# Designs tried in a protein design chat: VH-VL binders against Mitochondrial import inner membrane translocase subunit tim50 (timm50). Part 9

Target 1, 142 residues: Mitochondrial import inner membrane translocase subunit tim50 (timm50), of Dictyostelium discoideum (Social amoeba) (q55c70r191to332)
Amino acid sequence: PGGKKYTLVIDIDALTEITKTSKYPTLYKRAGLDFFLDHLRKDYEIYLYFNGNIPQNKYEQLQFKIDTNGKYFTGLLYPETGIKERNQFSKKIEMLDRDPSKVIFIDAASPYDHPNVINIGKFKSNSKDKLLIELLPVLESF
Short names: E, the ipSAE of ESMFold2; O, the ipSAE of OpenDDE; V2, 0.75 times the mean of E and O plus 0.25 times the DockQ between their complexes.

## First folded at step 4 (VH-VL; framework fv_enfortumab)

Design b19 (from e05 with heavy chain Y50W, light chain N92H)
Fold by ESMFold2-Fast, scan of step 4:
Structure b19 (fold): chain C 142 residues (1-142), chain A 121 residues (1-121), chain B 107 residues (1-107)
Amino acid sequence: as target 1 above (142 residues)
Amino acid sequence: EVQLVESGGGLVQPGGSLRLSCAASGFTFSSYSMNWVRQAPGKGLEWVSWISSSGSYIYYADSVKGRFTISRDNAKNSLSLQMNSLRDEDTAVYYCARETVEYDSYGMDVWGQGTTVTVSS
Amino acid sequence: DIQMTQSPSSVSASVGDRVTITCRASQGISSWLAWYQQKPGKAPKFLIYAASSLQSGVPSRFSGSGSGTDFTLTISSLQPEDFATYYCQQAHSFPYTFGGGTKVEIK
């Protein structure tokens, strides 16, 4: 939205682990997630990226579990399954009417080299994960 | 017993309007997303619109965008489809259908009997 | 939009026959595909979800397979009550789209 300097596109797998073994999906948040999003939304417009393995009819339920009050995310993005990692950033920014130099992507896929991609890997529920806590000051320094 | 009952269909002139209703009973309506699906005489199924359990997310088929409005009233266990600027090609049986809530169980598991909309001069 | 191409449009079969219906998506939909059965004058009945999982109460002679873009519905031994039209539907992304239907009719 107006007044924001940068755009963040964050892969949902970088923020959460979703377990499908129960009748309803159980969503586990990466440590510091709410604090992370609440601070960054002041200077960033934030898009939540749903990978091709998540059907669109579940987006509201999953978004609500992350962002109960609807205050963190500017919008949602959903590219096709099977996009090669090295092309993933370019495909995602094509969906945005933004200057590519002002878009930062927080990715969950296997690491690949791109100046605007920060890869923190898929979140797997472990109590010692501090990646979002460590990343916040870096993003706030931009 | 789980039921969906449609009403509001009828004969209407091109350019006219109709409001379809779907009454839900026997389940927690507010927990389910809902669909409208139509079927023209002698033709296949065509998805029309979807609304999330809360009503916050809504999607439409390209053929009805800007003309049809889906809505729901969870306090009254009802789903609605407001149809404006009706065309001959909107002639069909309209079904409301409940969508499964389980993560990996997706599909329209309960359907109404349908209500017939005929657009004719 | 994701296009769903269903084949054949119709198939003539006898009781006891194995019937196979194919559904192709114009792009990858993982396993986000459902199958429905519709008898004349009736609303569709939910048969299969996640491409291969049978809905509760559906006879075991029905099975689904496939992932990505190519999917198959099989009726292993056709019964009299199975003469109907069958539809696939992708649930991956909006707008939802149905296949054109396959009418299974008496030979």
Scores: ipSAE 0.335, ipTM 0.739, lowest interface PAE 3.3, mean pLDDT 85

Design b21 (from e05 with heavy chain E102D, light chain S93R; at its last look DockQ between E and O 0.61; V2 from the best seeds 0.00; counts 0 for: pae E 2.8 > 2)
Fold by ESMFold2, look of step 5:
Structure b21 (fold): chain C 142 residues (1-142), chain A 121 residues (1-121), chain B 107 residues (1-107)
Amino acid sequence: as target 1 above (142 residues)
Amino acid sequence: EVQLVESGGGLVQPGGSLRLSCAASGFTFSSYSMNWVRQAPGKGLEWVSYISSSGSYIYYADSVKGRFTISRDNAKNSLSLQMNSLRDEDTAVYYCARETVDYDSYGMDVWGQGTTVTVSS
Amino acid sequence: DIQMTQSPSSVSASVGDRVTITCRASQGISSWLAWYQQKPGKAPKFLIYAASSLQSGVPSRFSGSGSGTDFTLTISSLQPEDFATYYCQQANRFPYTFGGGTKVEIK
């Protein structure tokens, strides 16, 4: 919600994997996802970024599966916003009407040096990683 | 028993307006995204518009953007297409079509029989 | 916009023939492709989703394959009821786009 000091923009591939590990496609949440989002939403505006690999006709379903009661995300961002161009964050973050120094990006793409971007890699559902929980102290130090 | 029934087609002059309606029955309408698809005489299929199950996501073909408005009333199980500033090239059979609800089932699995819109002087 | 190029535009075939229809996307659409069958004067009928999965009630002589940009619909042994026009449709990005259609006609 408005009034928060910082804005967090998170690529959906950093939080979830959609895979056919059986006959049915399944959305897998990264370990600690619900705790991470629920904890940070009190201090952050949180935006979910749908990247270009997500079919547009699945946006509503995926939002509902990740945030069933609409409590985590302040809003959603899409490839057409121009925030992420050619898999690189853009100075067009002013489209959020926020102080750019207060916008933090959680990215799943291969890392390149970019200020305010934390690349935690694409989530794979069979991993035991604790990256979301390990990020909490860092994000709260701002 | 799953049915979609279109209505509201007819003959109209260029620049005129029509409102198409689609009545849904035999399924939980509010769980499904919906489409309008048209087919000009002797031509292939052309997608016109999409509305998500809650109505929160709406998309249009470029050829109709700004002139057509898709809407739904989930309480009345109805889909609508308001068509303004009609042109000769809008002449077609208009189908309403239900999007599959399964995450991995991409397509329009139930179609109405269509309603004909003719735009001519 | 993603353009869908469908070939051939028509096929003359006999009952029992194997029929192959191709569909090419102008950019990658993964497996987000559907196939439809349409008979004259009728609404399209949903045939295949996700490039290769048969809709309930579709005979096993129909099969789909492909991923990325190149997709194929195959009818392994054509039956009298299969004479129709077939369309592919990408479902990755709006606007949804259909191929131009392939009319399968009796020889």
Scores: ipSAE 0.366, ipTM 0.737, lowest interface PAE 2.8, mean pLDDT 84
Fold by OpenDDE, look of step 5:
Structure b21 (fold): chain C 142 residues (1-142), chain A 121 residues (1-121), chain B 107 residues (1-107)
Amino acid sequence: as target 1 above (142 residues)
Amino acid sequence: EVQLVESGGGLVQPGGSLRLSCAASGFTFSSYSMNWVRQAPGKGLEWVSYISSSGSYIYYADSVKGRFTISRDNAKNSLSLQMNSLRDEDTAVYYCARETVDYDSYGMDVWGQGTTVTVSS
Amino acid sequence: DIQMTQSPSSVSASVGDRVTITCRASQGISSWLAWYQQKPGKAPKFLIYAASSLQSGVPSRFSGSGSGTDFTLTISSLQPEDFATYYCQQANRFPYTFGGGTKVEIK
């Protein structure tokens, strides 16, 4: 796992808002996203998760907009990556060949409760958002 | 004028190899993802392979996986399909098709006229 | 894989008729669907995507509707040049998959 202590899987909808009104995807980042990812990549293997509402042919464009230099994300995950669907934490964990106890999911929307899942809600563009800054110390304490 | 022109089709024996090419002109080739789509005689359309604009993302149909290789040369505005271990069922007209670039649109908006591949003993 | 079931396989119609073609996906694909027109001996032509308005150069008599699993292509008033085979294609997941096609024939 690249020598990282933990694996972090983050739903793209938790980090960004994507608009479909322009020729190219317009992506609004949650406040502090670059700082958030830059700090966590020291100890976390970070995966960007694309939910089923995002077509696969847009993955490259969206990834580029979030991680232009390719320094944050180890890879991408999506519903078909593993043998299970994104309906339960256990199914999500099975998408990765990692120790489940060392995998943390940041979810945009999850109807389930699990110690390794942090539900932060779907991001809507908001200049007053402080969620990532508040979450960073928690993740760094692990 | 936006245009795609396929070439390289021909007659080949089962187990043989063939390399198709697609020459793009009239647009910024490096900005567009590309596809190969084939159509067997009298049959419907079958997607074969996809390659993203940078070449970083590649996908294949299960029917050709391990036998076909898609590649692109953005400097030469060229798309290629290396076909190995050809089978009779690979007989078809092969089209190169450009993926739409608009985020709110999808599909293949530009097609070549196709090149015919015939696999037969 | 996502299977696309297209119906009908063929339809006989006259100039001026309203023609409706349906496409059903085996699972939800949101609005990631494209329609193509193909005439004999020619390459497919991109028509429209999902339930959106017209692609450049496509007559206004062509329209698309639907989301999720059920989609429809409608030709409001069939013209002589519209006799062709039409295909739907999902663009949500790889592998891309096409419907079986619908041949619009002259009655």
Scores: ipSAE 0.620, ipTM 0.872, lowest interface PAE 0.8, mean pLDDT 90
Fold by ESMFold2-Fast, scan of step 4:
Structure b21 (fold): chain C 142 residues (1-142), chain A 121 residues (1-121), chain B 107 residues (1-107)
Amino acid sequence: as target 1 above (142 residues)
Amino acid sequence: EVQLVESGGGLVQPGGSLRLSCAASGFTFSSYSMNWVRQAPGKGLEWVSYISSSGSYIYYADSVKGRFTISRDNAKNSLSLQMNSLRDEDTAVYYCARETVDYDSYGMDVWGQGTTVTVSS
Amino acid sequence: DIQMTQSPSSVSASVGDRVTITCRASQGISSWLAWYQQKPGKAPKFLIYAASSLQSGVPSRFSGSGSGTDFTLTISSLQPEDFATYYCQQANRFPYTFGGGTKVEIK
């Protein structure tokens, strides 16, 4: 809703690598991330998904490192407390009041088979992949 | 010196309202998330509410949802807790506490002295 | 909600004793666990973050360990100033939850 036909949910690990240091962790963006989000926000509601590896009190800081002006993301999603099966599509989107058939999930988790899941794997900052750039036309075709 | 000072506590009847304030000094208030934590007489600590550094993310304990509202004014270095529909079980010392900003440092490192709220007929 | 179960509720100890306090989460919280010390009539003091990391200024006789669901706070050689109530707190998910506390009392 919000005038968009589809909802896109993206695992933060598919978009960024966060270097774990005791002070001020460095966040690295996957190539083309800003261009990717800027284009898709026109046709998609976009939610940033946190997969439970990052404590919830850091979500705002991390969201704003990606989306400094608050223009890309409609909101945040995270697993319900007590949910162990993070590879289950319905569990990942249960906080959304949306038709599941109109939700697409870009996931970094271990691959699993679901028609609405696109798994592009975790981003590693030492690689120069073009996966977001290659994925953009696919998502624009919806 | 880094300090948090609570105020606004007092005696109130069931169903009444109070507004607690927390004044911050000695640090960049706008860079820290803030918490309210309470402690009933002779009991343990109970987390009440959280507000992120920008004020965009707010969370409440189930026991206070719909009755309490947390807010902050970064220009004035102040944190507030509006408490409505107060119950006897809300009787406690209320602490404000700042939360550490380091990725690996998760916890409330600075606390105020507390302000006492007593809900009694 | 994540429930934090702390044990024992109280322990009587002498100066120089080794004191171990345990904290158990109802579900996995990785290492997102903090420990606090509270003396009567005072606000809590932050001791340990990320289950095992000492806050600056905290004596080395304090140590934390554990991950997932089971955590411990150890005081290797209890000092007079260590008689207090200790609380664990999970920082993994909202709502934040505290353990019930462990009172360390003089024998």
Scores: ipSAE 0.461, ipTM 0.778, lowest interface PAE 1.9, mean pLDDT 86
ESMFold2 (binder alone), look of step 5: mean pLDDT 93; pTM 0.954

Design c01 (from e05 with heavy chain T100G V101W E102D G107A M108F V110I)
Fold by ESMFold2-Fast, scan of step 4:
Structure c01 (fold): chain C 142 residues (1-142), chain A 121 residues (1-121), chain B 107 residues (1-107)
Amino acid sequence: as target 1 above (142 residues)
Amino acid sequence: EVQLVESGGGLVQPGGSLRLSCAASGFTFSSYSMNWVRQAPGKGLEWVSYISSSGSYIYYADSVKGRFTISRDNAKNSLSLQMNSLRDEDTAVYYCAREGWDYDSYAFDIWGQGTTVTVSS
Amino acid sequence: DIQMTQSPSSVSASVGDRVTITCRASQGISSWLAWYQQKPGKAPKFLIYAASSLQSGVPSRFSGSGSGTDFTLTISSLQPEDFATYYCQQANSFPYTFGGGTKVEIK
């Protein structure tokens, strides 16, 4: 079949820094982001996760900034669409209704420690950041 | 014009309960995560609780977990903190604080004036 | 929990002095650190976010630096209105934690 083997859930904070340089937010991509997503989309269904610090009316606009041709992401996950949750990991898995052993989370600032969670920290547009480039071979080895 | 105003503080006996409120004005309340931060007399700042813009994600400091409940009413532009089983060490000024909406400002950019809670026998 | 340690706890300084306050995280927090100023009887005021970015309207004599675990707030030429207590705060992970504060007082 044409289905994907694994599901990847990526916190937008792990991929981008969004800053205000005027009255409009400016989005900066983590180094290697387009290359990273283009390679993983072949083996993963990829969900982009928003932590709720961004207004809902910006979600689709931000997805478009990252994925202009609509080829990377299978869907978006919003904290507003679910039940109240004290453990974000449980909330994310509930929204997907997938086998937890086949779901990998790439998180920025997670309060939980879990073998399927890869915490690469929030992206702050630093010039020496190579984390996505270093992470890609690991995920491709699956 | 952007403002947060706390209320509901007072004197309470150990084991008692209080409900704090925070009224927001001058901004789109439903778009921002909110926090409660407290400060005991002559002491430093202590983070108490977080609630996401929708109310779906909630976190507490270990010292208050199981006793305090944070909630929000976006239609009324109001944040609440229900405090049960109060202890002497909960005596503090309680501030509500807005967490900046952009990723560049994961900081408490707007604070209320604070409401005083005194737990004393 | 990520522990935030500030030093010194207090510093006595004169107008015109350069004041340096340090903040150390027990774990790496990248640049997810904010600085706040608090005057007696008042709510804290937002100064710096992302370790080094000044809030609009904050005087240029304030600057922040650092990443990972070691951070610094510097006031290059202390003014009368700068006598206050300063706090760092990490926003990398829950629970959010504050440093113990540094009181900048008149010498």
Scores: ipSAE 0.006, ipTM 0.541, lowest interface PAE 11.1, mean pLDDT 80

Design c02 (from e05 with heavy chain V101W E102D D104G G107A M108F V110I)
Fold by ESMFold2-Fast, scan of step 4:
Structure c02 (fold): chain C 142 residues (1-142), chain A 121 residues (1-121), chain B 107 residues (1-107)
Amino acid sequence: as target 1 above (142 residues)
Amino acid sequence: EVQLVESGGGLVQPGGSLRLSCAASGFTFSSYSMNWVRQAPGKGLEWVSYISSSGSYIYYADSVKGRFTISRDNAKNSLSLQMNSLRDEDTAVYYCARETWDYGSYAFDIWGQGTTVTVSS
Amino acid sequence: DIQMTQSPSSVSASVGDRVTITCRASQGISSWLAWYQQKPGKAPKFLIYAASSLQSGVPSRFSGSGSGTDFTLTISSLQPEDFATYYCQQANSFPYTFGGGTKVEIK
């Protein structure tokens, strides 16, 4: 059995910046991303959330760029077309079919304040931060 | 050099089944997502189904959900479409098409010549 | 589903004419739009990706523009080989959808 206590849902914009700086798209990882995911995958189910600005045909390749060995993510989540922004949070919970009190969201932005939502902002490759490194001990304490 | 060749089309009665195949050559098939697109006589293009490079992600048009199954065999460089419970409305030329990230926006850059499916009583 | 509305459904034109074809998405698709050319009895040919980027080998008289919901394909000086049906296609989300096509025919 899996035996994992909590579920993490992470907005891809909280982990990466995707830009077209040449003919091909480039993906930049937030500092400590691989270390962060490698440590949490043992105790968490981890779902990668693709927001509405990412085409569905890119999901698998973007997942592969982040998780080349297929070891971090339990699955993928994406917004349901036609559902209002305010209902996306509820839809994510429904898709997971988990106890909502044991689901933690790491968001780039959220319109709703909620105790299980941690907003670390969009990653921008032109800035330096240690947010994933600082967040890791907090999540490991659960 | 790069080529897609469809086969398996034919005449079938309503409610029948057909299996379409697409043979890929001249490129690393396992690196590309693949699509099926159809075109009814005198009508426009209609997207049918998508399968990711690994086969892990699959999507269908609403008109074929529950009736058609897309699959691939990367060892044999082949794409398949199993078509069940066929209807008159499924009569079309069926194209397989390659999708690529290389252009910064995935598009169907290589198309097969098509195979004709006719559903008629 | 994202509906792609293409207009006009047909246009009669002469060699040397400027032809403009429009494509409208029912929802925002950013720049995730491709254009294809199809001649009778043939498979479609890839022309443009990312709304405005011309595929290698496609003549420079073809150009694409737009973002969000409103897009155009322009042929600046129509040549005999350009008489065909043109389709737009969104790649923003599944299901993928095509426009209804615009037939560019001889006047």
Scores: ipSAE 0.000, ipTM 0.550, lowest interface PAE 14.2, mean pLDDT 82

Design c03 (from e05 with heavy chain T100G G107Y M108F V110Y)
Fold by ESMFold2-Fast, scan of step 4:
Structure c03 (fold): chain C 142 residues (1-142), chain A 121 residues (1-121), chain B 107 residues (1-107)
Amino acid sequence: as target 1 above (142 residues)
Amino acid sequence: EVQLVESGGGLVQPGGSLRLSCAASGFTFSSYSMNWVRQAPGKGLEWVSYISSSGSYIYYADSVKGRFTISRDNAKNSLSLQMNSLRDEDTAVYYCAREGVEYDSYYFDYWGQGTTVTVSS
Amino acid sequence: DIQMTQSPSSVSASVGDRVTITCRASQGISSWLAWYQQKPGKAPKFLIYAASSLQSGVPSRFSGSGSGTDFTLTISSLQPEDFATYYCQQANSFPYTFGGGTKVEIK
């Protein structure tokens, strides 16, 4: 269990912008990403969620680009090959064997209302983006 | 070229059964979710059922739950809809539709030409 | 279930006209809305996803806008091949639901 009280699930599009190619994706990190993950991993189990836009054969490579030393993420979550999850909190978290009331989802999807979902939108390589930096104190307050 | 070809429609009495098939070609069938959508004569579109790429997740419209069964055979590139206990209101053209994936959007990017089911009372 | 109310049910228009079709969801669906075109006797054809994103190969005279509950499809200068019935569809949650359709007819 690792002694963590809450589980954090983060859509990869909330953390990165990925230029998709047939051989090699290019990954751009959202400002403050490493600081954000390094601080939250102390109190949260952190799962990286690969949505249906990410080919399954790129999961390992993309995880390595974000978390080179394997220290941030407890695990990976992904839908079935070739699909993405519905905009349903319960469907996304049923992949986890955890208490739903203790799971927080950081989503890049078009905004929707759910008490356990934080919608920060897709990262589009804006160098002035401060959303992760602004979100960190909020999550640390839990 | 992406193609979806439906078959199996016909005339059936109330309470009867029919099995619809959709033959897919021109794309990696096992990578896409599939849907059935129907349209009654002179009426609008009505979503019927969804099946995920592997077949593990399945959803139905309330009007067909317990009567219709969606399935797929990825080795044969085929989608099926088993329709039992048919009712007059099931009379429609049934379309096979591929679900496209574009970031955080779902949509039916390719449709078959449809197969007609007539339930006569 | 999310109900999609589409208006008008029909509109009579001439080539060159601007045509506007509206779609309203009974609950918030963000931008998870698609638009389809259907010609008599034919299967529907996909036009727009995510409320405003035009599919490659669809003419630029088609545009979509809106978010949340209120959505619009606009054809800026109607062409002969655009006479058809148009449907909106929400993909926010199961069951998926369609609007009732808008028939664009020759005046």
Scores: ipSAE 0.000, ipTM 0.525, lowest interface PAE 14.7, mean pLDDT 81

Design c04 (from e05 with heavy chain T100S V101I E102D Y103W S105A)
Fold by ESMFold2-Fast, scan of step 4:
Structure c04 (fold): chain C 142 residues (1-142), chain A 121 residues (1-121), chain B 107 residues (1-107)
Amino acid sequence: as target 1 above (142 residues)
Amino acid sequence: EVQLVESGGGLVQPGGSLRLSCAASGFTFSSYSMNWVRQAPGKGLEWVSYISSSGSYIYYADSVKGRFTISRDNAKNSLSLQMNSLRDEDTAVYYCARESIDWDAYGMDVWGQGTTVTVSS
Amino acid sequence: DIQMTQSPSSVSASVGDRVTITCRASQGISSWLAWYQQKPGKAPKFLIYAASSLQSGVPSRFSGSGSGTDFTLTISSLQPEDFATYYCQQANSFPYTFGGGTKVEIK
């Protein structure tokens, strides 16, 4: 909402690979990521989903490595650490007070309990793909 | 020399207001997330508030939500805590503390000397 | 909110003793735990991060261990400058929470 047609929730692992060979991590973006987010933010409310492997105080650093001008993301979602529940994703969507049929989840590696999931796999920086570029016109058609 | 210096503490009546400041020097303030942590007389440490490096992410302890407001001015290298509707239980030494920017270091690596807030009728 | 419980509240020890302090989280926090030392009248000092990594400049007699919910700080051979109060702090999620502290006292 906020005048948008749909809500898009994107797993950070579907967008980036983070490698740690020095004091600070190097973040690699999936091909076309900036173009993809810049176009979709006009019609979509976009949330970045963290899968619980990163402490909450690092989220801004990662968000700004992806979204350096602070213009793509409406907010962040993450599971509660230390509590294993079968339907963590749906509970976070309930916090947004959105119709689940109008929420699209772009998933990396694991299947989530949600009716509208697009699985594009975990991004690996040592390979090329055009998945975000190919997905953009599909999402723009909604 | 990396340094944080708090100011603005004092004696105030219940229901009153105070504004705390923290002056940062010796490092690139705009690159670091900042915290306020307090300690009541003879008691342990209690986390109060967090503000990210840009100011976009702000979090509060439940006991101060709606009463305290954290803010920062990166151009002036300063952190502030506006405290409204003060209560007796807010009596404490207030520290400002810098988050370690090192990816593996989950903690507060630099602390100020503290400023004392006393809420008493 | 994640509750952090420290034990003991205080311990009396002599120079050269091994001192062990325990910290328990009410929920799993992976290894995202820090330890601090606070001397009377002073601000806290950062000792350990990621449950077991020593901050630069911290003596090797200090060590941390644990993951998930159970954590330990050990001082292998207590020195005069180590008499202080020690705090654990979870860095997993907001609000951040500290343990109640453990005072390490002379004798």
Scores: ipSAE 0.423, ipTM 0.754, lowest interface PAE 2.3, mean pLDDT 84

Design c05 (from e05 with heavy chain V101I Y103F M108F V110Y)
Fold by ESMFold2-Fast, scan of step 4:
Structure c05 (fold): chain C 142 residues (1-142), chain A 121 residues (1-121), chain B 107 residues (1-107)
Amino acid sequence: as target 1 above (142 residues)
Amino acid sequence: EVQLVESGGGLVQPGGSLRLSCAASGFTFSSYSMNWVRQAPGKGLEWVSYISSSGSYIYYADSVKGRFTISRDNAKNSLSLQMNSLRDEDTAVYYCARETIEFDSYGFDYWGQGTTVTVSS
Amino acid sequence: DIQMTQSPSSVSASVGDRVTITCRASQGISSWLAWYQQKPGKAPKFLIYAASSLQSGVPSRFSGSGSGTDFTLTISSLQPEDFATYYCQQANSFPYTFGGGTKVEIK
C-alpha cells in the first residue's frame, strides 16, 4: 500500500558498514545514502534487506539507526532460517508479498546474473565512492 | 529498581479467553522489546510472543498463532497478552520478560514473577 | 524452526565438582545463545549472553563456550546455591526456542 508501482529492496551491506564490537552498533553510511533514500521513497516502496548475519531481534534497531524518523522504509526483509538457496533473487524476496517483476534488488552479495538485480558491492567505510549518487538518476527515470 | 508484575491469570474452561497484563516500572519501557514466556507444570520454558519497542514488529510461537494477541501501551508502561480459544495445553505459568537492548548482548535480563493460567473443565 | 537439544536432562553432583551442560542447535546460530538459571518456584535468572559473556553480577565460576551449533555451560566448582535447572535459548531467529533444561541436583 501507498500507490507505488515498483518496490526497491536494498541489502543493508550495500548501504552501511556496521561495527559489531560496540554495545551500540556504529553505522557508517555510504556517500549520499540519506539523499538517495529521501528521493526514491516518493516513487518506490523501499524494503531493507538483512542477509542473516544479524540476529532478527536487532533488525528494527538497525533500521531506525538508518531511518531515524521512519520515513524511508516500508518494511524489512530477511532470509528464512535455513534457506539453502538464499542467494537466488526469488528466494531473497520470498517473504515480500509482491510481484517479482515489479521488484528491483540492490545487492551486496557475490554477483549473480538477474535482470532485476543491481549489484553495487559491500560498502567499506575506509573508501568514499559515488555509486548511490550515480544510481539515483537511473532509478528516478523508471 | 526494574520491576515487571504480571496479572490476569486464573482458571478457565477450554475454548474460553483470558487477558494477561504486565506492569513495568523502573525503566524506560518504550525503549525495550518485550516477550511472553510460559512454563507448563513440571515442564521447561517455552517462548510465546515478542513485541518490538515501537509495537510495529510482532512474532508468535506456532502453537499460539491466530489465538493469542500481544500488545503494549507505552504511555501506561504495560504489556498485554489476549488469549482466545484456550486449550488444556495452554496451562502454564506465564512470564513477562524484558529483552536486552545492547547490540552485543541478547537475553531476557528481567522477568516478572509469573501469573498462573489453568485451562480445565 | 530451530530445535535446541540440551544434555544431560539431569545431573547429580557434589559441592566443588565441575559440571558441564551441553546445548545443540539444529542449525547454525553463530553465538546468539543465552543461558538461564531457574530455582524451584522462581522466575529464570539471566546468566550468559552471546554464548560466552557473563551477565553482570554472575559469579565467575560460570562460563560459556561454543559457536555455530554446539554450546557448553560450565560451573567450575559447584556451590550449594547452584542447585537449579539450567536452560539455553537461541536468539538467532524467530520463533525463539529453549533447550529442554538440565536439572543440577546437589548430593
Scores: ipSAE 0.427, ipTM 0.780, lowest interface PAE 2.6, mean pLDDT 86

